VH-VL binders against q9h9l3. Designs and how they scored, part 296

Target 1, 176 residues: q9h9l3
Amino acid sequence: PRKMVAIDCEMVGTGPKGHVSSLARCSIVNYNGDVLYDEYILPPCHIVDYRTRWSGIRKQHMVNATPFKIARGQILKILTGKIVVGHAIHNDFKALQYFHPKSLTRDTSHIPPLNRKADCPENATMSLKHLTKKLLNRDIQVGKSGHSSVEDAQATMELYKLVEVEWEEHLARNPP
Short names: E, the ipSAE of ESMFold2; O, the ipSAE of OpenDDE; V2, 0.75 times the mean of E and O plus 0.25 times the DockQ between their complexes.

## First folded at step 17 (VH-VL)

Design xc39 (framework fv_nivolumab)
Fold by ESMFold2-Fast, scan of step 17:
Structure xc39 (fold): chain C 176 residues (1-176), chain A 122 residues (1-122), chain B 107 residues (1-107)
Amino acid sequence: as target 1 above (176 residues)
Amino acid sequence: QVQLVESGGGVVQPGRSLRLDCKASGFTFSSYGMHWVRQAPGKGLEWVAVIRYTGRYTYYADSVKGRFTISRDNSKNTLFLQMNSLRAEDTAVYYCAKGTYRYDYTGYFDYWGQGTLVTVSS
Amino acid sequence: EIVLTQSPATLSLSPGERATLSCRASQSVDSYLAWYQQKPGQAPRLLIYDASERATGIPARFSGSGSGTDFTLTISSLEPEDFAVYYCQQSYNWPYTFGQGTKVEIK
C-alpha cells in the first residue's frame, strides 16, 4: 500500500502583535508511530510570542534550531508522494508554505465517521485532545509545559487508523 | 526501575583526557534528553551539558565549552562525556541525569546516577 | 548567567517543625524553577518542578511556591529523613544554574 505519515507542527507568533503563525517545530511519524523527523525550526522573522503554553516552544529551543528554508526542504522530501495525516492540517501546510495534493491529505478534524465514533456532530471540528481521550482513552497535551508535537502526530495516526478502511473506500468512490 | 550507572572516573593529570560513560535502563532512553551535572568536593551542583534524544542539539556551560563533548548511542542506551584539556577545577563527582520531559531536552532532572569521581591532580 | 541565591545557608530545626527555604533569582525565571534534596554520599532527588508541581513519590509535606524572582520551598512538618541539603535550579535559560544550597540540620 501507499506510504502514510502523520505530521504535527508547532507555531510561534511573529509579525504585528504576534498574530502571524510561523513554524517552530515539526514532527513526522510513520504508520507505526516511529519518529521520522523532529526538529526545532528557526523562523526567518523575529519571534514576538512563543505561545509556550500551547506550542511547548521556548527561547532555549531556538539555539541551534534549523533555519526555516533548510527545514522546509527536509520536510517536503519526506511528505512528497505520501499520504499525509494531520489534525487541522491546513494550518501545518500554511506554516510550511506548502501545497500537498488533497487526494493524498487526510485531516482527522474533518472526517465525519471519526466524529461519529466519538458521538460528536459529524461536521463539527473537534480538538485532537478530545478525540484522543474519547476514542483512544489517552490523555495528551497535559500540564503547563505545552504540547508535544511527536505525541500529537502519534495520536493523529492512531485516530486515522480507526477509520482508515471506511474513509479510504469513501475517498475512492468520492475523489476530492 | 530507572537506573543510571556512571563509569570512567579516576585520577588524571592536568591537560589529559578522560571519557565518562552512563548506562541507562528502565526507561525509553531514546526518547529523553540527557544531562551531565557535576559537584566539586564539599561544593554545590554545577550543570555541565545537555544532549537532545536525537543526538542533535547540545549546549554546554561556559566553563567546559570547547573542551568537553556530550554524545549518546541510543542503540546501547549509553550517554558519553568526552573531557579534553582537563584542569584542576574540573575535579568533581560527575552525575548523569535524565531530563524530565519526553521528546524535549529542556527542563529538570528526575533521575540521577550515583556519580563518578574525577580528580585532576598533578 | 542567572544567579540563584538561597537563604538561609543553614536552618537548624527539630522534627515536627515547619521549614521555609528561599531561592532568589538575579532575573525573572517565570515559573521554571525546581527544588532538589541531597543527602551525604547520595545523588540529588527531584522534589518540586515548575515552581509548585510535586515530583512523583514526593510526600505532601513538601510544597513549592513563587514566580519571577522569589521562590519558596516549604516542609510543613519535618520528618527525621528530611534533614539534608536543598538546592534550587532554574531551567528558564541556558546555561542552567543551581543555588548554593541550604542545609537543614537537626538542632
Scores: ipSAE 0.773, ipTM 0.898, lowest interface PAE 1.0, mean pLDDT 93

Design xc4 (framework fv_nivolumab; at its last look DockQ between E and O 0.91; V2 from the best seeds 0.88)
Fold by OpenDDE, look of step 18:
Structure xc4 (fold): chain C 176 residues (1-176), chain A 122 residues (1-122), chain B 107 residues (1-107)
Amino acid sequence: as target 1 above (176 residues)
Amino acid sequence: QVQLVESGGGVVQPGRSLRLDCKASGFTFSSYGMHWVRQAPGKGLEWVAVIRYDGRYTYYADSVKGRFTISRDNSKNTLFLQMNSLRAEDTAVYYCAKGTYRYDYTGYFDYWGQGTLVTVSS
Amino acid sequence: EIVLTQSPATLSLSPGERATLSCRASQSVDSYLAWYQQKPGQAPRLLIYDASERATGIPARFSGSGSGTDFTLTISSLEPEDFAVYYCQQAYNWPYTFGQGTKVEIK
């Protein structure tokens, strides 16, 4: 069986008016929630907006941040051949400028059984925070310090594990 | 309740080494950055070093860089400070301090130990 | 490094009076400033973080304000237990630094 990892990325704003989302932190955890990767990442372009209240990224984090090109290589090495779990994961892959095979991707923001379990509309896009609270009775992304990609990745993995068997069976019958 | 208990302080001669330990409890130690802060007798507070939650990243004050090493054993909920080439000006109460933010190493110190006294004198 | 200068060095007041402590940074620290209280023979205690956020369990009489380079800690009405030394600390950049402290003593 293939190994499974969960990923969560934090982005800062670059480019004109900070409208470009650039990778600034990436966290990857294994099936058990152990951190495999957690680095602050230096975008190739000047950071205009740290988006700290959301990203948790501060200027201080960029002092010894890993250059994007290097970080990307490290991350891709970890993800290659894995089933990758994430929430709204297309944003993470976009920031990484990377495309993971759809057959090996699990997006917890688009898993109807997960929403059903949380008493949410199956076709609605629910936040990670909401699902985590409803299904895990855990608070994430609290306070004003912004998100923790490690915590979010762990939560994402735990949520997926709740519906893993059912969803994997569904995917086997309906391959993407 | 959060508890931090420092140990290992004592009297040493200049040039000698000393290791401080800080035993943590009451929180998920492996999820927080940890700091050492020291206070010379009758003086103010001086930040010494920080170590990220996973031990992979450290920062030091210039005054101790190259002489002190901060480390941690998350399996034992223990923070360490290896102090080499000690100087008289290293004399201080050394506090173990918990970082405020989960899975970060920046921020403030929301919990402190009671400190351990290190005296460097000939 | 960022230098924090506190004033006054000593503040002599009576219980019930208002205490105003200042902390000035040599350069902007945005809002990444904390205040600590230290009583004799004790470890410091976090009072305020992010310039104006009260730490858990801190009484409402303590408040912080300011941004950039100028910050203020206010104790609206001094209680007997509030007489201590107060330190500001910046978390904007390494190395982290403290002010030299303000002693609040009984008049």
Scores: ipSAE 0.896, ipTM 0.948, lowest interface PAE 0.5, mean pLDDT 96
Fold by ESMFold2, look of step 19:
Structure xc4 (fold): chain C 176 residues (1-176), chain A 122 residues (1-122), chain B 107 residues (1-107)
Amino acid sequence: as target 1 above (176 residues)
Amino acid sequence: QVQLVESGGGVVQPGRSLRLDCKASGFTFSSYGMHWVRQAPGKGLEWVAVIRYDGRYTYYADSVKGRFTISRDNSKNTLFLQMNSLRAEDTAVYYCAKGTYRYDYTGYFDYWGQGTLVTVSS
Amino acid sequence: EIVLTQSPATLSLSPGERATLSCRASQSVDSYLAWYQQKPGQAPRLLIYDASERATGIPARFSGSGSGTDFTLTISSLEPEDFAVYYCQQAYNWPYTFGQGTKVEIK
């Protein structure tokens, strides 16, 4: 039985006009929601837009942040061989410049049984905030301080647990 | 509900060391950043140091950098300040303060302890 | 580091009056500013954060305003328990700094 982790990332704007999304925080939690990894990450390029309203990242966080290449190596060691749960997880892998096996990837933004539990259309792309409120009766991403990647990763794991038995059986019968 | 109780203050000579403890209760200590803030007698407030909820990140005021060490033990809900090479200007009431934001170490101080007095004199 | 200058140093008023306290930063701190109240022999208490948000349990007579370099704490109608020292604090960048305080005292 494979170990399962949940991941969430926060991105800042780099490149021309701050339009490139670069990794600035990554949080990984285990099945029980315990934090396995939570680092501020210094992009290799100049930060043009911290995007703080959404990212929660400020100049202060970057002072002692881990360089991207080092952080990426640490993160990939944790993810290798594990089932990785995320929400719209393609964006996280893109920011990590990483491909995780599809058979070991679980994306709570694309699980029809989860949408059904939330009384939403099966193929709708519901936000993590809305699913968490509807299914866990919990508020995340509250206030002007931006998102917490720890809270978001924890919520993502709890959401997956609601459909884990059904969805793992479905995937066993329908390998991706 | 939220309580922060400092201990370990006292009178010490310059050049000596002292450790302050802060016992926390009434909140999930391991989810919040913690700070030390000091106030010299009759003076204003001076921020001293911060430590993130997991102990991974710290920052210090220039006046104490290299001499003071902030640390925490989440299993005991306790924050520490190790103060080495104490100077007369370190004389102050030292407050333990809770950070406002979960899983962060930036921001403001929503709950404070009662403070513990450190006096450095020859 | 960012210097916060509070004015006036002392504000002498009567209960029921409106108090207006100023905090000026040496550079922009955006809206990353808090106000604290401290009574003699007590720890500070958070009143306002993010320039204008009231902390939990703070009465509506306390309000904060401003952004950038100029900030104001207003107490709409002073009550006896409001006579204290007030400090502003910036959380814009390391190291965090406080203003020198404004003492609000009975006239």
Scores: ipSAE 0.834, ipTM 0.921, lowest interface PAE 0.8, mean pLDDT 93
Fold by ESMFold2-Fast, scan of step 17:
Structure xc4 (fold): chain C 176 residues (1-176), chain A 122 residues (1-122), chain B 107 residues (1-107)
Amino acid sequence: as target 1 above (176 residues)
Amino acid sequence: QVQLVESGGGVVQPGRSLRLDCKASGFTFSSYGMHWVRQAPGKGLEWVAVIRYDGRYTYYADSVKGRFTISRDNSKNTLFLQMNSLRAEDTAVYYCAKGTYRYDYTGYFDYWGQGTLVTVSS
Amino acid sequence: EIVLTQSPATLSLSPGERATLSCRASQSVDSYLAWYQQKPGQAPRLLIYDASERATGIPARFSGSGSGTDFTLTISSLEPEDFAVYYCQQAYNWPYTFGQGTKVEIK
């Protein structure tokens, strides 16, 4: 059986007017929610907009941050061969410049049974905050300090566990 | 409910070392950044050092860089400050303080210990 | 390092009066500014964070305002327990720094 991890990344704005999203933090947790990886990541380009309200990233975090190329290598080493759970995970993979096999990817923003349990339309893309509140009765991404990628990865794993048996059986019968 | 208790303060001669401990209870210690803040007798507050929840990131005030080392043991809910090459100017009440943001070491100090006095005398 | 300058150094007032305390930063700290209260022989207590947000359990008579370089702590009507030293602190960049304090004393 393959190991399962959950990932959440924070991005800052680089490039003209801060329009480019560059990786600035990555958190990876195991099945039980224990932290396997949590590093601040220095983008190769100048940070124009920290997007702190959402990213939780500040100038202080960039001191001693791991350069992007090194962090990417560390992260991919953890993800390779594992089932990777995320929410709107295509954004995290894009920031990592990485393609993970679809057969080993679980995106909690695109699991119809999870939306059904939350009393939401099965094909809608619901936010992590909304699903976590509805299904786990927990408030995440609270306040003005920004999001915690550790907290988001932990919530994402717990959400997946609610439908894991049902969804894994579905994927076994209907391979992607 | 949240409690921080410092210990290890005392009178030491210049050039010697001292270790301060801070025992935490009433919150998930392993999820929060921790700080040391000091106050010289009759003076204001001076930030000393910070450590992230997992111990992987630290930062120090210039006045203590190279002499002080902050560390933590999450299994014992304990924060440490190893103070080497002590100077008269290090005489102060040392407070441990809890960072406000979970899984982050930046921000403010929502809970403080009662402090432990370090006197460096010649 | 960012220098925070508090004024006045001492504020002598009577219970029931309004207290206005200032904190000025040597460069912009956006809204990353907090206020602490310290009574003799005690550790500081967080009152206000992010310039204007009251910490848990802090009475409504305490309010903070300002952004950039100019910040104010207001106590709308002083209670006997409010006579203390007040410090501002910036969390904009390392190293973190405090103002030198304003003592609010009874007249």
Scores: ipSAE 0.826, ipTM 0.918, lowest interface PAE 0.7, mean pLDDT 93
ESMFold2, look of step 18: ipSAE 0.813; ipTM 0.914
ESMFold2 (binder alone), look of step 18: mean pLDDT 95; pTM 0.957
ESMFold2 (binder alone), look of step 19: mean pLDDT 95; pTM 0.958
OpenDDE, look of step 19: ipSAE 0.896; ipTM 0.948

Design xc40 (framework fv_nivolumab; at its last look DockQ between E and O 0.87; V2 from the best seeds 0.86)
Fold by ESMFold2-Fast, scan of step 17:
Structure xc40 (fold): chain C 176 residues (1-176), chain A 122 residues (1-122), chain B 107 residues (1-107)
Amino acid sequence: as target 1 above (176 residues)
Amino acid sequence: QVQLVESGGGVVQPGRSLRLDCKASGFTFSSYGMHWVRQAPGKGLEWVAVIRYDGRYNYYADSVKGRFTISRDNSKNTLFLQMNSLRAEDTAVYYCAKGTYRYDYTGYFDYWGQGTLVTVSS
Amino acid sequence: EIVLTQSPATLSLSPGERATLSCRASQSVDSYLAWYQQKPGQAPRLLIYDASERATGIPARFSGSGSGTDFTLTISSLEPEDFAVYYCQQSYNWPYTFGQGTKVEIK
């Protein structure tokens, strides 16, 4: 069957008052949770706000970071033609300036069966942290050091696997 | 239960090379950044080098840049420091140390090995 | 490189007394500062990280405070095992640096 990967990106603030979200790290894992890609990415614009509490990105990470254009090319080669799993994945694709086909996209923030398993309203957008705690009994995004995009991508893949069979059947019957 | 054991220290002449090994156990070695920190006899601590969990990112103190190479073999739970063009001022106890944050190489050192002495003399 | 200056170089105190150790950075390190304890013949032990977070297994008598350039390690009531050398360390920028150390010794 078609290969599946999970992605999670970290963004830093660029532009006026740091309000623009620019890619600063991207992690991609395979179906089993093994890391396929994990690079720090240098935005083309000056970083105004590292957003370290959330992104986990510090000035040290920018040393030897891959320029955005090069990283984007590497990432797109991995994603193209695959089923890509993410959480609120539209933010990651926006930061990558990339359009991935909806038929090959799986967003764990918009899968009603997953919310149902977590005893949450099916139409609510739940955080990755909440779903991971409820369904995997695992704490992620802990402490002041910021998020690990590797841990987040791994958790996202594991969450999707909980509903994979029923959701793929749903999509086959109801193509996007 | 976390244990780090350094080896490879000894007496070596200036200009020669030496390789230090650090064997890790009691934690998922492949998920953490690793550091080398040294201490000259009777002196304070000096940070030497770092390597990310997957080996793709590293950084060195200016005093060793171009002479020392940090590397790791995750299949053997082993960290290495290849020391070339050794100088008298490289004489120190060398500690390997575990980074605090999973899948990150920045931060602090929550576990340390016992250290291995490197003496550079003629 | 960021220089960390510790003061005093030596603190001579008795068990039961409060110890206050200072670490000053040559530029702001935000809150990316840690404290380590080292006893003769032993490797250092992490006490405090992120300026004020106590490491696992570290007794409550150890506390850290400060941000920017001025940091303090406080030992509220010295126990016999606390007489050691203490180092601060910054993780704000490469290369990482340590202070020169403060020796806490029995008076």
Scores: ipSAE 0.840, ipTM 0.921, lowest interface PAE 0.7, mean pLDDT 93
Fold by OpenDDE, look of step 19:
Structure xc40 (fold): chain C 176 residues (1-176), chain A 122 residues (1-122), chain B 107 residues (1-107)
Amino acid sequence: as target 1 above (176 residues)
Amino acid sequence: QVQLVESGGGVVQPGRSLRLDCKASGFTFSSYGMHWVRQAPGKGLEWVAVIRYDGRYNYYADSVKGRFTISRDNSKNTLFLQMNSLRAEDTAVYYCAKGTYRYDYTGYFDYWGQGTLVTVSS
Amino acid sequence: EIVLTQSPATLSLSPGERATLSCRASQSVDSYLAWYQQKPGQAPRLLIYDASERATGIPARFSGSGSGTDFTLTISSLEPEDFAVYYCQQSYNWPYTFGQGTKVEIK
């Protein structure tokens, strides 16, 4: 079987009025939750809004942040050939300006068996925070300090593991 | 309960080196940034250095930059401060302090050790 | 570096009185300001973080307020154990810095 990793990214606001979401942190964990990658990333454009309440990104994180182009190369190297698990992962890929093959992508925000297990509507889009609390009895994204992409990636991987067998069988029968 | 225990302090002559250790327990050490903060006798607090949870990023106060090195061994739950080229003005109680936020080396210091005294004198 | 100036240097009060301590930053630190208590021979203890958030186990009589450059620590009614030195600290930018401290002593 292919190796599996989970990814979570944090974005800050750039461009006019900070409406452009730019990658500012990326965390990648392996199947066991071990951190493979965790870097603060410097966007190519001036940061207008750190979005700290949600992103957890602060100005001081950018002092030695990895330039976007360099970080992107590092991240893509890790992701290539792997099954990539994420939550609402299209946002992460968009921020990375990269799209992973659909057949190798697992989005925990769109896995009906996972929602069912959490007593949620199968076709609803549930937050990572909610699913993590419901299914793992763990609190993430607590407080005003913003998200931790490492914790979020770990939670995402653990959630997927709950439905991995069922979902992989489903995908085998119904290739994307 | 969180516990931090510093060791390695003592009396040294100027120009000499000293290494401080900080043994952590009661929390997932490998998930938090750790700091050193010092306090000269009868004086206020001075931040010295920080190291990220994985040891990959370090920051230093200008007063110690180039002379002090912060490091950690997560397998041993231990924080280190290698102090070289010590000066009289480095005389202080040195505290190791736990960062407040998981997987974030920024923020504050929610737990402190008892401190270890370093005296630099001729 | 960001300089934090605390006032007054010494505050002499009696138990039961209200204590108001000030911390002024040389530039804005947003809300990235903490308060610590230190008693003689002891390590500092975190009281307030993010300007107004009370740390775990800290009594309700301690409160923090302010943003930008001006911050206040308030002890609504001083207890005997509250007589100590108090430091403010900013985490807005490197290097992290502390105020010079305010000593709250018994009158």
Scores: ipSAE 0.899, ipTM 0.948, lowest interface PAE 0.5, mean pLDDT 96
Fold by ESMFold2, look of step 18:
Structure xc40 (fold): chain C 176 residues (1-176), chain A 122 residues (1-122), chain B 107 residues (1-107)
Amino acid sequence: as target 1 above (176 residues)
Amino acid sequence: QVQLVESGGGVVQPGRSLRLDCKASGFTFSSYGMHWVRQAPGKGLEWVAVIRYDGRYNYYADSVKGRFTISRDNSKNTLFLQMNSLRAEDTAVYYCAKGTYRYDYTGYFDYWGQGTLVTVSS
Amino acid sequence: EIVLTQSPATLSLSPGERATLSCRASQSVDSYLAWYQQKPGQAPRLLIYDASERATGIPARFSGSGSGTDFTLTISSLEPEDFAVYYCQQSYNWPYTFGQGTKVEIK
């Protein structure tokens, strides 16, 4: 069977007034939550706003960061041919300037059975933090130091596992 | 109960080498950045080096760059400091310190070992 | 390198008194500042991080304030165990640095 990974990214602000979201960290974990990739990434453009309150990225992280083009190559090599799980994963792919096949993409922000398990409206877009608290009894993104992409990727994989059998069967019946 | 125990200190001549170990327990060692901080006798604290939870990132104080190497073995919950080309000014108590933030290597030092004394004298 | 200057060098007080310790940075460190306590022959203990957040298990009599370049540690009513050396530390940028310490001693 096809190998499955979870991905989460942190973005910083580049471009005019820091409004462009550019990749500054990417974490990839395997099915068991082991870290396969976790690198700080230097955007090709000047960082205007680290967005540290949410991203957790500080200028220390950029000192030895991997340039975006090199990091993108490393990341895409890991993702190729795999089922990729994420939360609001379109944002991660946008930051990577990448399209992953829809048939191999799983987005925990858009899985009705997952919302149902959380006693949430089936078609609502729920935050990773909220789903993780409700379904795993676990607090992520705690404090004011920003998000951990490793922690978030691990939580995303665990959430998917809760509905994996049901959702994979649904997708087999309803190909994207 | 977080515990950090340093070992490997001693008296050495200038130019020689010494390796310090720090055994960790009571927390998930492989999830946290680790630091070395030193204190010369009767003096203040000096940050020495950091290594990220997975060993992929590190940084050194200028006073030790090129001479000291920080490393870790997560399978043994052990942090290391290899100190080469030792100088008299490296004489200090060396503390092992746990970083505050999971899956990071920036921040502060929430738990410390009791230290091991390194004396560099002719 | 960011230099942290603590004042006073020594603060002589009696139990029950309020202690006010200052730390000034050579450039802004935003709120990336911590305070540690160290007693003779012991390792430092984290008291305050992010300028004002108490570390786990730290009594409410310890409080931190400030941002930018000027920071204060306050001990509202000194206990016998509070007579020690106090260090500030910035984590704003590499390399991390400490102040030179303020010794709080019994009068």
Scores: ipSAE 0.836, ipTM 0.921, lowest interface PAE 0.8, mean pLDDT 94
ESMFold2 (binder alone), look of step 18: mean pLDDT 94; pTM 0.955
OpenDDE, look of step 18: ipSAE 0.894; ipTM 0.947
ESMFold2, look of step 19: ipSAE 0.823; ipTM 0.914
ESMFold2 (binder alone), look of step 19: mean pLDDT 94; pTM 0.958

Design xc41 (framework fv_nivolumab)
Fold by ESMFold2-Fast, scan of step 17:
Structure xc41 (fold): chain C 176 residues (1-176), chain A 122 residues (1-122), chain B 107 residues (1-107)
Amino acid sequence: as target 1 above (176 residues)
Amino acid sequence: QVQLVESGGGVVQPGRSLRLDCKASGFTFSSYGMHWVRQAPGKGLEWVAVIRYDGRYSYYADSVKGRFTISRDNSKNTLFLQMNSLRAEDTAVYYCAKGTYRYDYTGYFDYWGQGTLVTVSS
Amino acid sequence: EIVLTQSPATLSLSPGERATLSCRASQSVDSYLAWYQQKPGQAPRLLIYDASERATGIPARFSGSGSGTDFTLTISSLEPEDFAVYYCQQSYNWPYTFGQGTKVEIK
């Protein structure tokens, strides 16, 4: 078995009208939920919208933040060769400008058995907050100050562990 | 029950050093940012320094930059403030305070210690 | 540095009366403003955060309002234990700053 990590990224708005999503924080946890990486990341472009309600990012976090190019190198070194778990993980990979092999990617927003355990339609895309409440009886992303990428990565790993055996066997029989 | 207990305060001469400790219990210390806030006798509150839950990020008030160092030992649930080159204007009760938001060092102070008095005098 | 100015410096009232305390910021802090209560010989206690959210265990008689530069803490009917010093604090930007305090004292 390969090592497994979970990732969650926060994005801020850059570019015209703040429409471009740029990486501003990345958190990576191991199988047991211990933090392996958690850095604030300075986008190469001017931040026009912090999107604080969702990202949890404020100007304060940009003080001593790691430049994007350096952070990207650190993150990719951790992810390479590992099974990477995330929720709607394509958004995180896009912000990282990174391609991770589909065979090593696990997206908890697209795992039918997980939705089934939550009494949700198997093909629906359920939010991380909803799945965590239903299956782990835990509230995340509480309040209006934005969410924690560490907390989200931890919840994502715990959700995956609920279906890990079943889903890994499915993938072995039906390789992506 | 959340508890923060400061220690290390005392009387010290100008130019000397002192280290304050803050022992935490009743919450997952390693998940929260921690702050030092001080209050001169009969005066208001002044924010001093912050450190993120993992020790990776810190920020200081201009009045203490270059002289004070905030640090933490998560294995001992202990926050530290190393105070160097002490001045008379550093005389204050020093409070250890817990940050409000889990895995963030910004925000507010939801729990405070009882404080420890530091008197800088010749 | 963002400066917070509290007014009045002292508010002399009787139990049962309404107290209204003001905090004005030198520049916008959006809604990133908190209120603390400090009783003689004690550490401060968080009352209100994010301008209007009550902290856990804080009685309903305490309420906060405002945004931008002008904020208010209201105590609808003063209890004996409410006579204390009150401080506002901004978390909008480093360094964090407090107002100079408003003392609510018995007439």
Scores: ipSAE 0.822, ipTM 0.912, lowest interface PAE 0.7, mean pLDDT 93

